# VH-VL binders against o60147: the designs that were tried, part 68

Target 1, 175 residues: o60147
Amino acid sequence: MLEKNKYLYIFRHIQTNQVLLSQGNVLKKTALFQLPYPLQKPVAPNGMRPAKLRKDHWVPLLKVEFPNESMFQSVFMQLLNYRKYRSVQPLTSDLLKLPIPVRRRKIMRQEVPNTIADLADILNKEKFPENSVRLQLSDKSDSEYADWPPSVQIDSEEIKLSRGFREKTTVDEAR

## First folded at step 19 (VH-VL)

Design om2
Fold by OpenDDE, fold request of step 21:
Structure om2 (fold): chain C 175 residues (1-175), chain A 121 residues (1-121), chain B 109 residues (1-109)
Amino acid sequence: as target 1 above (175 residues)
Amino acid sequence: EVQLVESGGGVVQPGRSLRLSCAASGFTFTAYGMHWVRQAPGKGLEWVAVISWDGSSKYYADSVKGRFTISRDNSKNTLYLQMDSLRAEDTAVYYCAKDEGHKSGWYFDYWGQGTLVTVSS
Amino acid sequence: SSELTQDPAVSVALGQTVRITCQGDSLRSSSASWYQQKPGQAPVLVIYGSNNRPSGIPDRFSGSSSGNTASLTITGAQAEDEADYYCNSWDSSGNHLVVFGGGTKLTVL
């Protein structure tokens, strides 16, 4: 149980590319509070917070193993704040020329690379011990969105997903 | 010329509610986040809340969370702060501030003149 | 949450140079901004992004940063520079996303 507490999972929505952070590999319904408040209908895929969590619509993007829960908590909080920071950024002139739904979609498309970059930035600033943080990606090419500090060891193997977009476990392999 | 004009301040008793307004002009209001910052008499500046350009994201200081609500009407170029369950420690001049320059960090390039809120029994 | 600290009061002789320093962990992650506030007036942005001046701000105002510190320097202080000065930054580690220093009262002698 304690082992799960040191794992950060980042999930990507299969349609909107929105991002949710999770402690452990099980996405909780409370994670929806990470999403913007719904201003218009339909809520999804307009990039707003849905009323119900559809776990099957979220796929693991990456997982990070920290040496301990304290390090996890620190990075987790910072990631949330980075997202908050980004969410209030001024709109560019290019975006202002577009209808609001299109603006939101364009912004959402950048959530994955932005989140990855945020993670790298946070870890660069934290200066954890060398190779103390293990990063595994569902798509190894996503690691190219940022420069990683020496504290991060990137796994050579990608996250293996089951048909339900869950990370494959030893139990799944036995089936 | 950028202008921010706060209104709605006054004297209220503890536990009461008050709604502040900030009328914005001179810039594309719908492109920017907006902030409330307050200053107690003889004290420093305290950040209160921020709202994104479309109102989809709202964040608050812990001191006001659950009691204050930030909102905006982009059709009217107006920012609001609904203050409920007011306390004596909420006594302050409340400033409306324009968000800017996230590449270089959060800063406020324009401020209103403020509106005074006094909470006293 | 992290705090920004600055000296509550400093003085400078007319025409001399003064530096006001702000310190805090948030400054490691974000650039500082500085605001001037005169009695009975709203704050005015004087420096942003460590060392950028808005239009209308005299060139005697400058900014710098190092590590967890940021500084506002007034080179050749004028009588009208007497005011309160506040530093500001973004806090990535706490719930107070925006943080201000406690303010520094600058007296011009």
Scores: ipSAE 0.832, ipTM 0.912, lowest interface PAE 0.5, mean pLDDT 91
Fold by ESMFold2, last read:
Order: C-alpha cells, then sequence, then structure tokens
Structure om2 (fold): chain C 175 residues (1-175), chain A 121 residues (1-121), chain B 109 residues (1-109)
C-alpha cells in the first residue's frame, strides 16, 4: 500500500571519472555491468571496465531521494537508457581528432556532466510534485550542469563522505 | 558521396547462419554509431541492432538477442551482422543506416538499399 | 513490436494539405524523425528533430510535436509524395533504443 522513499546513489570513479548508478548506498559488483565491453572479456582497453570492483576507487557524486519506489525505478531505468543512447551517438569533431586512448578517456570524463544533465532532463519531463525530489551533491557547483525543475530541492549541505554514502556507525552495520 | 552497400543476403534453412556486411564510403565511418534495420515482406520497419563507434557498446532488439551479433571493422569501413539460429520470422530486407546524431532523437540520414535474407525450407 | 501508433492509411487530393500522425509515450522525451519509403526503395529521411528538414527535402514537408504526438504535414501534396511514411523515436523507458511506428500509406488522389 504505502511506498517507501527510495534513494538513487551515483558514484564517480576517482581516476577515470566514469559514473555508476546504484540502488544502494554501497556499490554491488553487478554495477560493473553498466560499463562498456562484454563481461566475458577480462579487461577492457584504457581502463574502461575494471575486472574487479574496488570500492575505494568510487566516491559519491550525488544522492537523490524520491518520495516512492515507482518514481525511483522510473528515473533509474531512464538514466541507464540515456547512457545507452549517448554511447551510440556520433563522435564530435574535437573527439575525432584525438588518438583513440585519449579520446576514450575524454569520453569517460564527460560522464559526470552528462549524467547530471540527463537526470535534470528526466526530472524536467516527469510530472513530479513540487519539492518532492531532494538532491544532495558532493560538489554543489555540479548543479550548474543543468536547469532543475520546481520538483527538485537541492540540499544546502554537500556530501562529506569520501568512500560511499554510508556513514560509519556501529549501530546500523555489523563490522 | 555517402554510400552504404549491404551484401551477404540469400536463402538459408531455419537453424542455419548467415553473415551480412555493410560497406561504407564517403564519410568518416569510425565517427558514427551504426544500425541494422529490417523489413519483412509487406511489413513495416523494425530496428535490429546498434553498435558504438569503437564497438564497445552493442544493443539489440529483443527478437534477436542471443542469436545476432553486430560488429564492425573500422580499418575496412565495414559493419557486420552475424545471424545465428535463423528463423522464418527473420526473413526480411536488411538495411544498414547511419545516424548523424541529434540531442533527443534519431537522425538516420543515409541508408543502404538493403540485402534480402530468406529463411525457408 | 512498435510502441508508436500511426494510422495505416491516409488519402489526400493532389495539391491539398495532409497530416500524418505518430503517437506514443516515448515522444514526451524523444524528438521524432520521419522517413519516406517508396515501393522497392530504401527509406529516405524527410524530417528530423521533430521539425527540421534535411537538405534537399521540399519545403512542403514540415513537422511538429505536442505531448506524446508528432505530426508530419505535407502542404500542397504532389504525386511523387505517394509513399509509406514511418516515424521513429528513442524510448527512454523501454527495452528498445530505436522504435518505429507501424507506417502510414499515403495515397495521392
Amino acid sequence: as target 1 above (175 residues)
Amino acid sequence: EVQLVESGGGVVQPGRSLRLSCAASGFTFTAYGMHWVRQAPGKGLEWVAVISWDGSSKYYADSVKGRFTISRDNSKNTLYLQMDSLRAEDTAVYYCAKDEGHKSGWYFDYWGQGTLVTVSS
Amino acid sequence: SSELTQDPAVSVALGQTVRITCQGDSLRSSSASWYQQKPGQAPVLVIYGSNNRPSGIPDRFSGSSSGNTASLTITGAQAEDEADYYCNSWDSSGNHLVVFGGGTKLTVL
């Protein structure tokens, strides 16, 4: 009957700046399926898909709180599909000029602004109630990649954690 | 002049395999995602698959997942479609198409003339 | 199959104006493009980004969109406009990256 609020957690890789989307405040190994190249290959070129999830390499980018699970699931699936759509778009002239390893790294570095812009685009097109979506960023200037609808309330405080979104307490997790 | 030329179509029995090629010229092939689109006789257009510029991302229609493999060789300016476990419903003209790119939709500005695949006993 | 709905057939008198529609929820987040296909021929792009004409497409072709509906309008239809017309879009909520409408056969009387 009553739907529980849902959080979307978005992580950035400390070196490549690739982005992973998560339903939970810690990354699961299956999040690597969001990265390019088939899993049967052990390593992708230029570090585009690491063989293992190293949680110390992925830091918080932003967190979004939705009022219910259905809104979360809709936005989460759309973000994944926006990423697929972008992955098959043609190269710009500036990218085409670059040697392939440099080009791939530059494309990966676009994932942060692109994901933020895509999130805002989705939220602007969805009919969500005013102030029903709470956005918290690790760097508040990143909100400038997009124009946000009235449904979004941007938290005044930045995320201060350097490893995941979970505050370390002995109360809520066995060590 | 942009050209896309499909080849490799033919008549095959169900369960057999076939490989289609699309030879590209007149544009920088490696800059573009490339698509396969098919059309069964007397029917509408059906998207089949897409591949990113370097082949790192590939996506398929549900009707062909696990049976078809899209690939490309950028040194030969050629797009491929490997079709395994062919079924009668795969009978169609297969087109390759180039997406010029647009911020929120598709822009398939050039198409090949297609190659016919007939799957029949 | 397709989540974009088109009427199967539309007729127009020579020189008159006709509107071909394409409807689907994907159009709320995707622009539409329109392809003309004559018998035995490959599709030809006539409108992209919902309302843009590629170079070489006559001014009588125009496009528009509103809500979940996209439209292709031919003002002053000519005999050579007789063809099948397909819309397509991206679907941000579905399994298929590219979705085509079922097609509309335009007959010029």
Scores: ipSAE 0.823, ipTM 0.917, lowest interface PAE 0.5, mean pLDDT 88
Fold by ESMFold2, last read:
Structure om2 (fold): chain C 175 residues (1-175), chain A 121 residues (1-121), chain B 109 residues (1-109)
Amino acid sequence: as target 1 above (175 residues)
Amino acid sequence: EVQLVESGGGVVQPGRSLRLSCAASGFTFTAYGMHWVRQAPGKGLEWVAVISWDGSSKYYADSVKGRFTISRDNSKNTLYLQMDSLRAEDTAVYYCAKDEGHKSGWYFDYWGQGTLVTVSS
Amino acid sequence: SSELTQDPAVSVALGQTVRITCQGDSLRSSSASWYQQKPGQAPVLVIYGSNNRPSGIPDRFSGSSSGNTASLTITGAQAEDEADYYCNSWDSSGNHLVVFGGGTKLTVL
């Protein structure tokens, strides 16, 4: 019958490599709640939750089409929970050696490969029909962060959008 | 030797506040996420909250969300739990726990001895 | 659902083998840990990662998991093993990151 949202949109921050999960092809300000709280000091954004959404700082990373809304909702919730679980894990000895600003940057730069691996792990545990989950990436080489189950079809076309997942209109309507 | 020592428990009326402290020693405190776990008298263990190594991520059980705030001061090796709008059902022994980490699941290898919070009118 | 279910009580004769079970859907994606708690004391970790024993825990304690079930086995139960035992897991599908079972009271006869 009538379709509801079954698309997952994932954005990457152009500077920090942090990841935001979205059910819409344009980020809403509420997505910023996925970012960590400010650490009490007024500074330029360096991975902390800003007061305003700067849409020019977030670019497409990947898009997933699920068979239905229920499967989308389950995977979306699990991805958020995988991130929470990872965020509270102890530091490795390699990270502990780094000065705190460098350590934070390295942790943030791991978010892309970690999120992609999490997605694949979730999909490998679920029983989806062959080729029923369509994955499209902005950089197809990012698929190499994980081993994908037979349910996943990786689109041969990369995402070409320079900002957001909404295509800029190519029709110029004069008058 | 790893030690965790809770303090700040006591008897308070509903609607009031308490702040719990957990003093940590014998390990690199800033390397670990830290948890609060509580146990009502005669009842089982209930997870309360967790905070990341630098305090940038905090998560709570639904029963305490909006009323409790977990925090840490890494310069003092101390974990905190600010408990506001206390209710009778918050009566429990409160433990702090250290997660050593493993590939999946939880690995709470050290616990404090707990501090008792009693909320009664 | 995100609950971990344990039998509330179990007994074992001194020197015999007992198995304490823990069931929940979260165990399909999380390893289990097990905590022993004696009256008036803090919990003590006895098994982590479903089957690993921390140093200082007697080798009569072992753990296993299969599907949505985790088990703690005590081979050759001793009087000092009388305690409450809690299983614990991560829950990737629920609202809580950390889930404890309701606990099992072990009585050594």
Scores: ipSAE 0.815, ipTM 0.921, lowest interface PAE 0.5, mean pLDDT 88
Fold by OpenDDE, last read:
Structure om2 (fold): chain C 175 residues (1-175), chain A 121 residues (1-121), chain B 109 residues (1-109)
Amino acid sequence: as target 1 above (175 residues)
Amino acid sequence: EVQLVESGGGVVQPGRSLRLSCAASGFTFTAYGMHWVRQAPGKGLEWVAVISWDGSSKYYADSVKGRFTISRDNSKNTLYLQMDSLRAEDTAVYYCAKDEGHKSGWYFDYWGQGTLVTVSS
Amino acid sequence: SSELTQDPAVSVALGQTVRITCQGDSLRSSSASWYQQKPGQAPVLVIYGSNNRPSGIPDRFSGSSSGNTASLTITGAQAEDEADYYCNSWDSSGNHLVVFGGGTKLTVL
């Protein structure tokens, strides 16, 4: 159980492409607080913060193993703050021409690459020991979204987790 | 020209509530996040809160979390700060500030003239 | 959360150059912004993104950064430059997303 504290899992919503960070391989209800709460309805599946966590709607994007919990906590907090910055970022002129729901969808579509880029940026700045951080992606091509520092060792194998859960089951594959 | 005009400041007793307003003009209000920053008399600047363009995201300094609520009415180009459970240490000039600079740094390109809030028994 | 520190007061002779420095861990990950504040007035952005000047700010104001430090330099200080100067950055690691230095009072002699 304690070993789980050094693992960062990032999940992607299968419909909205929103991203959730998790300490360990099981999504908690509190993870939903990472998502913005819209003043205007509707919310998920069209975006924003759903009322309930549907674990089956979230697929693993990547897994990061840190040397210890302290390093995990540091990166985790920074990722959240990076997201906060992005969430408040000014809208471009192109977005302003679109209806609000469309704006939100477009922003959400960028959450995956932005999160990967944020992670890389944070790790580049942290300057952890060489090969001390292990990164496993669901899609290896996603590693191209960013330049990774020497501290990061990218796993040759793709992540094999079920939707919202640690282990893939035959039931999950049928969905 | 960008203009930010704060209002609603005054003298209140501890434990009371006050609502500040900031009227914005001269820019596309609905495109930007807005901030509150305060400055105690003779002291430095302290960030208080930020709200996203549509109000879907709100963040607060720990010193005001749970007591202050930031909000906005985009139809009126107005930013608000609801201050509840006021304390003496909340005494300050409160500025509204326009959000900018997320890529290189989070900064404020325009500030209002501020409104004074005095919390005193 | 990280803090930004700066000298509380500095002096410069008229026409001379002065540098105000800000230090903090947040500066390692983000660029600094600088604000000028005169008595009874609101802060005014003078430098952002380490060394960008907003429109209307004289070119004698410049910014620089190195490691965990950022500096505001006034080359050829004028009497009207007498003010308080605050550095600012965003803190990626703390609960205070935006952090200010304690301010530096600049006196022009």
Scores: ipSAE 0.833, ipTM 0.909, lowest interface PAE 0.5, mean pLDDT 91

Design om2
Fold by ESMFold2, look of step 19:
Structure om2 (fold): chain C 175 residues (1-175), chain A 121 residues (1-121), chain B 109 residues (1-109)
Amino acid sequence: as target 1 above (175 residues)
Amino acid sequence: EVQLVESGGGVVQPGRSLRLSCAASGFTFTAYGMHWVRQAPGKGLEWVAVISWDGSSKYYADSVKGRFTISRDNSKNTLYLQMDSLRAEDTAVYYCAKDEGHKSGWYFDYWGQGTLVTVSS
Amino acid sequence: SSELTQDPAVSVALGQTVRITCQGDSLRSSSASWYQQKPGQAPVLVIYGSNNRPSGIPDRFSGSSSGNTASLTITGAQAEDEADYYCNSWDSSGNHLVVFGGGTKLTVL
């Protein structure tokens, strides 16, 4: 039988630092539903759900290989739920003092460290076998946002940009 | 003094609509995610929906998804629940609740007194 | 489907200690909160973060957790403690962000 997906891909927005979770190295338009609901369509504030996925704005943050598809699905669902949970938490007093555009930028810049910390929190709680989860980062210093359980093996090699993030790469390679 | 006051409950027929309001005072309303929680007569508490501080994130229980819409007007310090296609099983007291925030769990520190919605022929 | 299971009813003699339990897989990764509800009234938060009391809640209320179980303990139960008690968690692995237990009716004899 065909091996089911056991890889988690996490993307970062190049400007806002927002995060999208994916089961493949190519984002689908439906991934945009992970972003906040637009407040005003004609003038979409930075970081809100756009009408169109702009694939050149999303780059790899990290990739995780799980022991099997069931463990991938569990962690994927939990990360989505951690994101929901954080999105409805109250603002701190220092955020409340900021103008709304500055406030939103500051909240968005927390998504990368928060997602990495949440991934580690899930992996620490789920008691996976030692060295059974392989983590590869685009920037290895990002591993410092969390304390990783013995189940996680961090690859020494950083992620290169995949072809799927640049659909024109396939045409360019044919040239 | 934190106060949450629900209104807009009443008796309606199945298939009809109703809009609930929750007037907030005594705290910075725009700082908080806000929730609706309901309780059918003689039954337990059931979470219904939540909305983020600016309204850009909304989440619903499966039992109401597609029929109910949570919203807020931060200029009026008011939370809303638009309830469409009402069913008999939606009969309940509806509470609005404030989440003070916690890292790993819920902290609903203030609740309104509730407004009764009865859906009956 | 994730849920929080509570005993539907528990009795305690006046002045005695009672423990109300709440069980579910979500509690392995989420702290519990506990709410007291008297007839015709809104719920009142009595414990959050598994073992913390809000200001104004008597010392006789305490909380604990172990594995997938959370407990609310009332030492020296008083007549005014007679109420329904609900546990609550967020469920990182389920379909609902907020989960309540079915409730426990505490009777003080």
Scores: ipSAE 0.818, ipTM 0.912, lowest interface PAE 0.6, mean pLDDT 87
Fold by ESMFold2, fold request of step 21:
Structure om2 (fold): chain C 175 residues (1-175), chain A 121 residues (1-121), chain B 109 residues (1-109)
Amino acid sequence: as target 1 above (175 residues)
Amino acid sequence: EVQLVESGGGVVQPGRSLRLSCAASGFTFTAYGMHWVRQAPGKGLEWVAVISWDGSSKYYADSVKGRFTISRDNSKNTLYLQMDSLRAEDTAVYYCAKDEGHKSGWYFDYWGQGTLVTVSS
Amino acid sequence: SSELTQDPAVSVALGQTVRITCQGDSLRSSSASWYQQKPGQAPVLVIYGSNNRPSGIPDRFSGSSSGNTASLTITGAQAEDEADYYCNSWDSSGNHLVVFGGGTKLTVL
């Protein structure tokens, strides 16, 4: 097996704050499968799986570089499973009191802190070498949603949102 | 008093369809994810499927994926399992189960008494 | 694949203490729950969160976990404890959200 991808890219929706996990630095249409399937009785379009990917609606949340592809694959699969697990948990009494549209928005707003906490939980339970996992955030204050193990280096530079996860190439910087 | 009552089991031929129901009472049904778990005669428990509180998320065991559909009607406090393309290995008692919730595991605090599905010629 | 391994059968003398074990990698990231099932009956939850006893379950039932192993202990076993016992977890690394062990038949001698 080729050691090709060792990067995890996480995107946030600019309006709903839902989270998408990606193997690539540019979001693909297949990532939309992570969003809720249209209900038997449809609700407002906000938060449901759209027919088309609007890349301008999804901005970088964080990027993780792992030591190798095997570690990336393990963490990626676990994050997807943590999200499935949370999606079927019972509602709290606070959520039950809310009208359904407000309730759904509040649940969606929890995806960012929940995903960050889940990532840290996975990394704390795995035995990665010290300083072997590099984490870069679009908003460094988001690191406060979790306690990070010694294996994680948090990059001092925030991701520049106007370019997604990609940086200007050396060819584009020619004198 | 929490009650879960399965119904709709019976004897069917291979390749046919059957729909199971689970009537819920004594708790706020719309607050919970609900599960189907089955048990073949003389065998252990096997998880089948789960559905979120509003039905927007559904997950299945590999053995039934593509053939079974879990659904719910919150206005009737009822959970359903549509079973298509039935096979002999689907013969089992089918239980519905309520998950009370736990942050790092499962907490199936109430189970129905089950309904028997027999798939035989 | 994610599996929870239990011994198929365990015996205990009346009034003695027995421990039923459950092993699997999923238990490193999941707490365990334990279900008692008597012939012809639905499962009954006896332990959740690895070490919590639901209301109405006798205090002779206790649970523990360490690493990839969870245990159910019955102190002072009674004839009515004769049953099948299943451990359960979620699996963060596999294709299935819910995993049951194969079950342990407890015989009270």
Scores: ipSAE 0.828, ipTM 0.923, lowest interface PAE 0.5, mean pLDDT 88

